# Ledger of designs, part 171: miniprotein binders against q96jn8r1131to1294

Target 1, 164 residues: q96jn8r1131to1294
Amino acid sequence: TLEFLENHGKNILLSNGNRTATRVASYNQGIVVINQPLVPQLLVQVRIDFLNRQWTSSLVLGVITCAPERLNFPASACALKRAAWLLRGRGVFHNGLKICEKFGPNLDTCPEGTILGLRLDSSGGLHLHVNGVDQGVAVPDVPQPCHALVDLYGQCEQVTIVNP
Key: E = the ipSAE of ESMFold2; O = the ipSAE of OpenDDE; V2 = 0.75 times the mean of E and O plus 0.25 times the DockQ between their complexes.

## First folded at step 14 (miniprotein)

Design W73 (at its last look DockQ between E and O 0.74; V2 from the best seeds 0.82)
Fold by ESMFold2, look of step 14:
Structure W73 (fold): chain B 164 residues (1-164), chain A 83 residues (1-83)
Amino acid sequence: as target 1 above (164 residues)
Amino acid sequence: SKEEDLFKEAEEFAKLALEMLERGDYMYAAEYYLLAAEEALEAGNPELAFEYARKAIELAKKTGNPEILEEAEELLEKIKEEL
């Protein structure tokens, strides 16, 4: 079963059988990782449960290609300088630096109830899904194994893993 | 070289900080200036690191968030030791 790993950001409280992550303080320290690596045919989906619109930016989605169980996470995903491919706003980032200005929808404007998904295709391409709709390839050849990551940053205060 | 790469990364983080400033996102702007400062310091340019850290402090003050201000001030003090 898909769950968030016990190794997570310091401001995260896990609940609902480790399928729900809540940021309980501040604006960051909210990184969570899914307990299984992505493989072709696995769609990892999270629903945005709670947003606080006082913040300008919202959650970050992506993958890390290093072992997550004992990784010391930075306060914010923007500081992941190695082994990370991330989607923030409309941008795609590799190791903290922007590699694509515009991909898919703007994550900073997704409302509560939005279901966001990540999967690999057979070529190692990373796909974003929004409410069940494939947005295409964000990253063409992600090294494997990789794990899905969510940073409950700024606006985003709670997400829940949901089945496809 | 590694130093040239770190310097280029510092400039890219500073560019990201400016982009976030244009959006009015002072949290990310401060965080990206801190990243720029760290990269500049690792690149062996503590004077540039100092400039980026000062910008991070200015932005952190606008946030009203004491945590990021404290982080920025701590980095600035570390950089001063290498000036």
Scores: ipSAE 0.828, ipTM 0.917, lowest interface PAE 0.7, mean pLDDT 93
Fold by OpenDDE base, look of step 14:
Parts: C-alpha cells; structure tokens; sequence
Structure W73 (fold): chain B 164 residues (1-164), chain A 83 residues (1-83)
C-alpha cells in the first residue's frame, strides 16, 4: 500500500496508517516521500486536507531519484539541489533551479479538497493530474526509480494519500 | 571550473530570491538568499556570501522563522572567518 516514509521533515506528524501527513509547526520542514517508487502508469495521488492562510505559498509536488530512506531533508524542497524535479506554483524546478515558468494550474491557489496526482508514462514523462485531469507532461524524462515527494509548505498543513 | 559553476548557481538562487521578493514572498526569498550565500561561500566569494547571508537573516526575522535564521547566522559566522 502507498504510505509516507518514516523519514520525513521534522515538523511532520504521520497518521492514518502513514497515509496522512500533517505539518504541526511553522511553515516549513514539511517534506514527505511516498514509499513505493513511481512505475509507469501508476497514479499516485494526494488530497489537500487543510490550508492555513496565515502563510503564503503552498505545497510542492515532485519526485526524487535518490534513496529516500537516507535523505537528510532540508527545510524546504527548494533546497534540494540534486536528484529532484519539483512542481511549485506554476513552475517546474530541477535541482533547485527553475526550468519552466508556467505549467498547469497554480499549485499555490489549489483549494482544500484538491487531489493532485503524479504519473509516469511509458516514455518516462512525469504527468501532473489535478482532480483526475491529466495536465500533461511536466518533466519529459525522469530517471527511474523515483519516488513521489510532497513538501507541505506554507499554507498546506495536511495531505492524505488517496486512491484513484 | 567548479568555483565558476558555484558562483553561477549562487547568482541563480539570488535571482530566484529577488523574484520572490517582487511578489511579496519573503519566506522563499529568505531561503533562496541562504542558498545563494552558501553557494557563494563555497565558490570562494565571502564578500558576496556575506551580502546574501545578511539578506537571509533580515528576511528570516521578518517572517519569524527560527530555523532559517539560525542557519543564516551560523553561516554568517563562517563567512566572517574568511573575510
């Protein structure tokens, strides 16, 4: 089953069989990684459960290609300088640097209840899904194996892994 | 060279910080300036690192994040050793 790994940001509390992640302090230190690696056609989805509007920005969604069990997580995903492809706001980032200005909907403005998904296609393209709608290829060639990563940042205080 | 690459990366992070400032996102701006400072120091440019670290500290105080503040202050001390 899909769960968040026990190795996570220091402000994260896992619950619901490690399917729910809650950031319980500040606005950062909220990175979590899903246990099973992404394989072609596997859709991994998380639902935004709660937003705290006292903060700015929101969750970051992406993948890492390093071993997640041993990863020392920085305060936020933007500081991942290797083996990371991230979706933040409308931008796509690789190893901390912006590689695309506008892709899909703005993740910073997704309301509670939004279901965000990641899926690899048969060509290694990473797709973003929003409420079940394929937004297209965000990253054309993602090295495998890779793991889905969620950074509960800013407004986003809780997410839950949901089945398609 | 490695130093040149690090320097360029520092500048890229600083650019991202500036972009965040322009939209009023002080949280990410602080973090990006911290990253920029780290890269600048590693690139052998303590003067530039000092500038970025100071900005990170300022913004961390503004946003009230003790983690970023602590990291930036620790980095600043390291930078001062190389000035």
Amino acid sequence: as target 1 above (164 residues)
Amino acid sequence: SKEEDLFKEAEEFAKLALEMLERGDYMYAAEYYLLAAEEALEAGNPELAFEYARKAIELAKKTGNPEILEEAEELLEKIKEEL
Scores: ipSAE 0.861, ipTM 0.934, lowest interface PAE 0.6, mean pLDDT 96
ESMFold2 (binder alone), look of step 14: mean pLDDT 87; pTM 0.867

Design W74 (at its last look DockQ between E and O 0.80; V2 from the best seeds 0.82)
Fold by OpenDDE base, look of step 14:
Structure W74 (fold): chain B 164 residues (1-164), chain A 83 residues (1-83)
Amino acid sequence: as target 1 above (164 residues)
Amino acid sequence: SKEEDIFKEAEEFAKLALEMLERGDYMYAAEYYLLAAEEALQAGNPELAFEYARKAIELAKRSGNPEILEEAEELLEKIKEEL
């Protein structure tokens, strides 16, 4: 069963059997990690439940290759300087640095109800799915094991893990 | 060298901060300048770290991020010890 780990950002409240993450304060400290590591062909998806237009930007989606149970989460995913590949807006980031300017749709403008997915292909490529549509390979070769990470940042205040 | 690499990383974070500023995103800009300041200090450049930290403080106030503000102010005090 896919769930968010209990080790999460300090502003996160888990519910619904740890399948729903809600940021209950400020616009940061909202990082969560999904318990099961990504394996080839496993599609992990989250739905954007609520957006708060008081803030700017939105959720960050990506993977980490370090042990998530012991990770000391920074205030936001942008501060992950190791073992991290992130999708933010239309950019792809690796260990805090931007490695791609334009990829897929702009995550900052995804409306409530959008379902975002991550999947590793057989070659280790990390794919982004948006509402069931494969957007292509965001990261061509991701080390394994890796865990899906969601940063409930800015506008994004709640997400829920959903089945494909 | 390692120090040079860290310095370059500081500059990269500052660039990202600037990009965010250009978009009017003070939230990330504050965070990136904080990161830049931390890296600059680690790279042995307290003068540059000082400038980045000051920017982080300013933008943290602007974006309404008390945590980043606190961290940046604490960092600024550490930086001053190195000046």
Scores: ipSAE 0.870, ipTM 0.938, lowest interface PAE 0.6, mean pLDDT 96
Fold by ESMFold2, look of step 14:
Structure W74 (fold): chain B 164 residues (1-164), chain A 83 residues (1-83)
Amino acid sequence: as target 1 above (164 residues)
Amino acid sequence: SKEEDIFKEAEEFAKLALEMLERGDYMYAAEYYLLAAEEALQAGNPELAFEYARKAIELAKRSGNPEILEEAEELLEKIKEEL
């Protein structure tokens, strides 16, 4: 089954059979990674369980294309300068730099209960799903293998892996 | 050529910092200025790195977060060694 890896940000506490991640301090150190690489037909979904609106920005969602089990994560996903393709707000970022100004909805405004999904298509395109609705291709040719990543940043204090 | 590419990355991080500052997100603004400072230092421009690190410290103080402030102060001290 899909679980968050035990290698995660310092402020994360895993629970619910490692399917729930909670950021228990500060605003960052909240990177978590799904334990299996994305493959065609695999839809990885997380539900936003708890938001703290004192912060301005919210979670980051995306993929890392290097082996995550022993990787030293930075404090925040914005500092992933290698092997990372990330969605933040409405922007798409590769290795920390913006490559697309607007894609999909603004993640900073997604309410509690929103279900966010990632999947690869047969061509290596990375798709975002929001509450079951495919938002299209965010990144057209993601190197494989890659793992889904969530940074419980700012507003986002808890997410849970849910089944499609 | 490599130094030119790294310098452009520093400028891009600084632009991201300004975008976040415009939104009032002082933590992201500080984090992006730190990234810009690190890239400027790697590009061999410690004067520019110093300017970016000072901006990061200012924004870290406004954020009220001690962890990002500590990171920014540590980078500034490292940059001073290269001045």
Scores: ipSAE 0.771, ipTM 0.897, lowest interface PAE 0.9, mean pLDDT 92
ESMFold2 (binder alone), look of step 14: mean pLDDT 85; pTM 0.841

Design W75 (at its last look DockQ between E and O 0.80; V2 from the best seeds 0.81)
Fold by OpenDDE base, look of step 14:
Structure W75 (fold): chain B 164 residues (1-164), chain A 83 residues (1-83)
Amino acid sequence: as target 1 above (164 residues)
Amino acid sequence: SPEEDLFKEAEEFAKLALEMLERGDYMYAAEYYLLAAEEALEAGNPELAFEYARKAIELAKKSGNPEILEEAEELLEKIKEKG
């Protein structure tokens, strides 16, 4: 069963069998990691449940290739300087640095109810799915094993893991 | 060299901070300047680190981020010790 790990950002409260993550304070310290590593053809999806528009920006979605159980989470995903590939806004980031300016839809403007998915293809390419639509390869060659990461940042205050 | 690479990373984070400022996002801007300051210090450039740390402090106050503020202030003290 897919669920968020107990090792998470300080402002996260897990519920619903650890399938729902809620940031209960501030706009950061909201990183969560999904327990099972991504394997080829496994589609992992989260739904944006609630947005708080008093903040700017929104969730970050990506993968990490380090052991998530022992990870000391920074205040935000942008500070992950190793073993991290992230999608933020329309950008793709690797170890904190931007490697692509424009990819897929703008995650900062996804409304509540949007379902975002990550999937590895057989070649190690990381795909972004938006509402069931494959947006293409965001990262062409992701090391395995890797775990899906969600940073409930800014406007995004709650997400839930959902089945395809 | 490792220091040169760190310096480049510091500059990249500063660029990202500036991009965030251009969009009015003080939240990420503060965080990126903090990162830039840390990298600059590691790169052996305390003057640049000081500059970035001060910007991080300013923007942390604007964004209402006490965590970044605290970290930036702590970093500033560390910079002063090395400077």
Scores: ipSAE 0.860, ipTM 0.934, lowest interface PAE 0.6, mean pLDDT 95
Fold by ESMFold2, look of step 14:
Structure W75 (fold): chain B 164 residues (1-164), chain A 83 residues (1-83)
Amino acid sequence: as target 1 above (164 residues)
Amino acid sequence: SPEEDLFKEAEEFAKLALEMLERGDYMYAAEYYLLAAEEALEAGNPELAFEYARKAIELAKKSGNPEILEEAEELLEKIKEKG
């Protein structure tokens, strides 16, 4: 089954059979990775459980293409300068640099209860789903294998893996 | 060239820092200036790296977060030693 990997940011506490991640301190050190690589028929979904609106920005969602089990995570996903494609706000980022100004909804405004999903299509394109609705291709050709990543940044204090 | 690529990346991170500052996100602004400083230092421009690190310190202070301030101060000292 899908779980958050035991190797995670240092401010994360895993619970609920490793399907729930909570950031228990500060504003960052909250990177988590799904334990199974994406394959074309796998939809990985997380629900935003708790937000703290004192912060300006919220979670980051995306993929990494390096082996996650022993990766040394940076404090924040913005510092992933290799092997990373990330969605933040409305932007798409590759290795820390913005490659698209507007894609999908603004993740910084998603309320508690929002379900965010990631999947690969048959061409290796990375799709974002929001509350079950496919937002289209964020990244057209993601190298494989890759793993879904969430950075519980700023506003976002808890997410839970949910079934499709 | 590799040096010109690193300078370009440093400028892009500085641009991202300014975008986050315009939105009032002092933590992201400081983090992006630290990335810009690191790239400038790797590009062999310690004067530019120093300027970016100084900006990161200013924004880290505004954020009120001691963790990012400590990181910014450590990088500034590293730049002084290499420069």
Scores: ipSAE 0.780, ipTM 0.898, lowest interface PAE 0.9, mean pLDDT 92
ESMFold2 (binder alone), look of step 14: mean pLDDT 84; pTM 0.824

Design X60 (at its last read DockQ between E and O 0.93; V2 from the best seeds 0.87)
Fold by ESMFold2, fold request of step 16:
Structure X60 (fold): chain B 164 residues (1-164), chain A 83 residues (1-83)
Amino acid sequence: as target 1 above (164 residues)
Amino acid sequence: SKEDLAKKLIELYKKALELVEKGASEEEIRKLLEEVVKIAKKTGDLYLIDYAKLALEEFERGDLDDLRYYIKLALLYAKELLE
């Protein structure tokens, strides 16, 4: 079953059989990773459960290619300068640098209840799904193995893994 | 006012890069980066704050490549914010 990995950001509390992550302090230290790598047949989906609209930015969604079980996560996903492809705001970032100006919705404005999904296609392309709708290829040919990551950043204080 | 603070941050980041290239004292550069953090916090913008903190942290580690890296990210973000 899909769960958030026990190794996570310091401000995260896991609940609901490790399928719900809550950031319980501050605006960061909220990185979580799914407990198995993406494979082409796997759709990983999370629902935005709770937002605090006082913050200027919201969750980050993406993948890392480093093994996550013993990784020392930075406070914020913007500090992932190696082995990371991240959807942030309206853009796609690779190792901190924007590689696409606009892909999919603006994650900073997605409301509570939005279901965000990640999957690989047969060519290793990373796809974003929004409320069940495939947004296309965010990143062509991501190295494998890669691991789905969510940063409960800023506005985003709770997400839950949901089944397709 | 957030735009004015973002413009000030751009100026301070450029000064920090100049001081690093000239080989200015570590105390001078540290004080400048600490001012960058204080101004970033006044903006209330989380990415301006995070990039400022990361830049100072990398300078304190003596990692000038990573310092330049986070300053570049901060400048790109601040310029996008002003568009």
Scores: ipSAE 0.843, ipTM 0.926, lowest interface PAE 0.6, mean pLDDT 93
Fold by OpenDDE base, last read:
Structure X60 (fold): chain B 164 residues (1-164), chain A 83 residues (1-83)
Amino acid sequence: as target 1 above (164 residues)
Amino acid sequence: SKEDLAKKLIELYKKALELVEKGASEEEIRKLLEEVVKIAKKTGDLYLIDYAKLALEEFERGDLDDLRYYIKLALLYAKELLE
């Protein structure tokens, strides 16, 4: 069963069998990691449940290749300087550095109800899915094992893991 | 304006790097980075804020490499906002 790990950002409250993450304070400290590593053909999806418009920016989605259960989470995903490939806004970031300017939809403007998915293909390419539609390869060769990471940042205050 | 503040941040980050290179006192550098955080907060831009905080934190812990790294990220982001 796909769940968020108990090791998470300090402003996160898990519920619904650890399938729902809610950021209950401030705009950050909202990183969560999905328990099972991504393997080829496994589609992991989260739904944006609630947006708080008092903040700007929104969730960050990506993968980490370090051990998530031992990760000392920074306040925001932008602080991850190793073993991280992240989608933020329309950009793709590796260890905090933008490596692609425009990819897929702008995550900062995705409305509530949007379902975002990550999937590894057989060649190690990381795909983004948006509402069930494959947006293509965001990262061509991701080291394995890796875990899906969601940063409930800014506007994004709640997400839920949903089945494909 | 946010744009003006971003420009100011860029200026201050460059100054911070200069001070580090010249071996300025830790107090002087700290005060500058604290000012960066304050200005970033005035923008309301969360990533400007967080990059600023990261820079200050890394300086305080004595990791100049990571300080430089986060200043780099901050500069890139601030410049992007001005595009």
Scores: ipSAE 0.869, ipTM 0.941, lowest interface PAE 0.5, mean pLDDT 96
ESMFold2, look of step 14: ipSAE 0.815; ipTM 0.914
ESMFold2 (binder alone), look of step 14: mean pLDDT 87; pTM 0.841
OpenDDE base, look of step 14: ipSAE 0.857; ipTM 0.935
ESMFold2, fold request of step 16: ipSAE 0.822, 0.813; ipTM 0.915, 0.914
ESMFold2 (binder alone), fold request of step 16: mean pLDDT 87, 87, 87; pTM 0.846, 0.848, 0.848
OpenDDE base, fold request of step 16: ipSAE 0.868, 0.864, 0.869; ipTM 0.940, 0.940, 0.941
ESMFold2, fold request of step 19: ipSAE 0.831, 0.828, 0.819; ipTM 0.920, 0.919, 0.915
ESMFold2 (binder alone), fold request of step 19: mean pLDDT 87, 87, 87; pTM 0.845, 0.847, 0.847
OpenDDE base, fold request of step 19: ipSAE 0.869, 0.862, 0.867; ipTM 0.941, 0.939, 0.940
ESMFold2, last read: ipSAE 0.820, 0.839, 0.816; ipTM 0.918, 0.922, 0.914
ESMFold2 (binder alone), last read: mean pLDDT 87, 87, 87; pTM 0.845, 0.844, 0.840
OpenDDE base, last read: ipSAE 0.868, 0.865; ipTM 0.940, 0.939

Design X61 (at its last look DockQ between E and O 0.92; V2 from the best seeds 0.84)
Fold by OpenDDE base, look of step 14:
Formats: sequence, C-alpha cells, structure tokens
Structure X61 (fold): chain B 164 residues (1-164), chain A 83 residues (1-83)
Amino acid sequence: as target 1 above (164 residues)
Amino acid sequence: SKEDLAKKLIELYKKALELVEKGASEEEIRKLLEEVVKIAEKTGDLYLIDYAKLALEEFERGDLDDLRYYIKLALLYAKELLK
C-alpha cells in the first residue's frame, strides 16, 4: 500500500497508517516521500487536508531520484540541489532552478480538498493530475526509479494519500 | 514595502558577490549575509527568507559555490517578485 516513509522532515507527524502527514510546527521541515517508487501507469495522489492562512506559499510536489530512506532532508524542497524535479506554484523546477514558468494550476492557491496526483507515462513523462484531470506532462523525461515527494510548506499543514 | 525590501535584497546580494570576489574579510561578508536574512524576514516571504538563510549557511560552511548558487536563486526569485 502507498504510505509515507518514516524518514521525513522533523516537523512532520504521520498518522492514519502513515497515509496522513501533518506539519505540526513552523512553516517548513515538512518534506515527506511516498514509499513506493513511481512506475508507469501508477497514479499517486494526495489530498490537501488543511491550509493555514497565516503563512504564504503552499505545498511543493515532485519526485526525487535518490534513495529516500537515507536522504537527509533539508528544511524545504527549494534547498534540494540534486535529483529533484519539483512543482512549485506554477513553475517546474529541476535542482532548484526553474525550467518551466507556467504549468498547470498554481499550487499556492489550491484549496483544501484538492487532490493532486503524479503519474509517469510510458515515455518517462511526469504528469500532474488535479482532481482527477490530467494537466499534461510537467517533466518530459524523469529518471527511474523515482519517488513522489511532498513538501508540506507554508500554508499546507496536512495531506493524505488517497486512492484513485 | 515588500517590493522595496526585495530591491534592497537584490542590491545586498550583488554586494555580497562582489565582496566574495574581491576577497573581503569573512567577517564583513558574514555581517552582510546576516543583514540579508534580517531584511528577508521583514518581507514575510518564505522563499526570500529561506534563500537568505541557505546562503548564510553555505557561507558558514565555507562552500562558496553553493553560496553563489543560492544567491543566484534568491536573485532570480526577488526579481520575479518585482514583475
């Protein structure tokens, strides 16, 4: 079953069989990684459960290609300098650098209840799904194996893995 | 305003890079980067804050390449805020 790894940001509390991640302090230190690697046709989805409006920005969603069990997570996904493809706001980032200006909806403005999904296609393209709608290819060629990463950042204080 | 602070940050980051290239004292560079952090915190913008902290952290580690890297990211982001 899909669940978050025990190796996570220090402000994260896992619950619900490790399917729910809650950031219990500050605005950062909220990175979590899903246990199973993304393989073609596997749709991994998380629901935004709670937003705290005292903060700006929101969750970052993406993939990493390094071993997640041994990763020393930085305080925020923006600090990942290698092996990271991230969706932040409307941008796509690779190792911290923006590689696409506008893609899909603005993650910073997604309301509670929004279901965000990641899926690899047969060509290695990483797709973003929003409420079940394929937004297209965010990253055209992602190295495999890779793991879905969620940074509970800023406003986003809780997410839950949901089945398609 | 946030925009004014962003402009100030851009100036200070450029100054920081200049000091590094000119071989300024570590104390001078550190003080400048600490000031950058303080100004970033005044903006309330989380990424301005985080980039500033990361820059300072890398400097304290002695990794000038990563310092330059995060300054670059900070500059790019700050400029985007001004658009």
Scores: ipSAE 0.857, ipTM 0.936, lowest interface PAE 0.5, mean pLDDT 96
Fold by ESMFold2, look of step 14:
Structure X61 (fold): chain B 164 residues (1-164), chain A 83 residues (1-83)
Amino acid sequence: as target 1 above (164 residues)
Amino acid sequence: SKEDLAKKLIELYKKALELVEKGASEEEIRKLLEEVVKIAEKTGDLYLIDYAKLALEEFERGDLDDLRYYIKLALLYAKELLK
């Protein structure tokens, strides 16, 4: 079953059979990773459960290509300088650097209830889904194995893994 | 304003890069980066805050390549805020 790994950001509390992650302090230290690598046909989805709009930025969504079980996570996903492909605000970032100015919606404006999904296509392309709708290929050729990552950053204080 | 603070941060980051290139004292650079963090915190902008803290942390680790990396990310982001 899909769960958030027990290895996570310092400010995360896992609940609901490790399917719900809550950031319980500050604005950062909120990185969580899905326990299984992405494979073709696997759609990993999270619902935004709670936002605190007093913060400026919101969640980051993406993948890491290194083994996550023993990784020492940085405080914020913007410090992932290796093995990371991230959707943040309006852009796509690879290892901290913006590689695409605009893809999909602005994640900083997604409301509570939004369901965000990640999957790989048969060519290793990373797709974003928003409320069940495929937004296309964010990254054309992601190295495998990779794991879905969410940073409960800023506004985003809770997400839950949901079924397609 | 946030824009005025972002302009100040750009100025201070450029000064920090100059001091690093010239081999200024560790204490001089640290004090400047600590001021950058304080100004970033006044902006309330989380990425400005994180980049400032990361720059100071990498300087304290002695990692000048990562210091330059986060300063450049901070400059890019601050300039985008000013559009």
Scores: ipSAE 0.773, ipTM 0.903, lowest interface PAE 0.9, mean pLDDT 93
ESMFold2 (binder alone), look of step 14: mean pLDDT 88; pTM 0.857

Design X62 (at its last look DockQ between E and O 0.92; V2 from the best seeds 0.84)
Fold by OpenDDE base, look of step 14:
Structure X62 (fold): chain B 164 residues (1-164), chain A 83 residues (1-83)
Amino acid sequence: as target 1 above (164 residues)
Amino acid sequence: SKEDLAKKLIELYKKALELVEKGASEEEIRKLLEEVVKIAKKTGDLYLIDYAKLALEEFERGDLDDLRYYIKLALLYAKELLK
């Protein structure tokens, strides 16, 4: 079953069989990684459960290609300098650098209840799904194996893995 | 305003890079980066804050390449805020 790894940001509390991640302090230190690697046709989805409006920005969603069990997570996904493809706001980032200015909806403005999904296609393209709708290819060629990463950042204080 | 602070940050980051290039004292560079952190905090913008902290952290670790890297990211982001 899909669940978050025990190796996570220090402000994260896992619950619900490790399917729910809650950031219980500050605005950062909220990175979590899903246990199973993304393989073609596997749709991994998380629901935004709670937003705290005292903060700006929101969750970052993406993939990493390094071993997640041994990763020393930085305070925020923006600090990842290698092996990271991230969706932040409307941008796509690779190892911290923006490689696409506008893609899909603005993650910073997604309301509670929004279901965000990641899926690899047969060509290695990483797709973003929003409420079940394929937004297209965010990253055209992602190295495999890779793991879905969620940074509970800023406003986003809780997410839950949901089945398609 | 946030925009004014962002502009100030851009100036300070450029100054920081200049000091590094000229071989300024570590104390001088550290003080500048600490000021950057303080100003970033005043903006309330989380990424301005985080980039500033990362820059200072890398400097304290002695990794000038990563310092330059995060300054670059900070500059790019700050400039985006001004658009």
Scores: ipSAE 0.857, ipTM 0.935, lowest interface PAE 0.5, mean pLDDT 96
Fold by ESMFold2, look of step 14:
Structure X62 (fold): chain B 164 residues (1-164), chain A 83 residues (1-83)
Amino acid sequence: as target 1 above (164 residues)
Amino acid sequence: SKEDLAKKLIELYKKALELVEKGASEEEIRKLLEEVVKIAKKTGDLYLIDYAKLALEEFERGDLDDLRYYIKLALLYAKELLK
């Protein structure tokens, strides 16, 4: 079953059979990765459980193509310089640089209870789902294998993996 | 205001790049980047703060390519805030 990988950001505490990640300090050091690569038609979903509106920005989600088990994650996903495609705010970022100004909703305004999903389509396109609604192709040709990543950044203090 | 602070950060980042290009002392550049961090923290904007801290960290590590990289990211983000 899907779980968060034991290799994660320093401020993360895993619980609920490693299906729940909580950021227990500061605003960063909150990167988590799902324990198996995306394959076509696998839908990885997380629910936003708790937000702290003290902070300005919220979670980031996306994929990395580096093997995650022993990767040394940066403090914040914005510092991923290689092999990363990230959905952040309204934008899509590749290796720290914005490649699409607007895609899907603004992740910084998603409320508690929002369910966010990632999947690959048959062409290798990365799709975002929001509360079950496909937002379309965020990234058209993601190299495989790739791994779903969530950065519990800023406002986002807890997420839980949920079944489709 | 946050906008005034963002404009100040853009000015300081451009100054930092200028100092690096002319080979100014490490102490002068470090002091400027420390000021960037202080102003970024006053904004309360997490990405302004992270990029500022990353820029200073890469300078301290002696990695001028990554310093320029994070300054580039910071400038792009700060300009988006000013729309």
Scores: ipSAE 0.755, ipTM 0.898, lowest interface PAE 1.0, mean pLDDT 92
ESMFold2 (binder alone), look of step 14: mean pLDDT 88; pTM 0.856

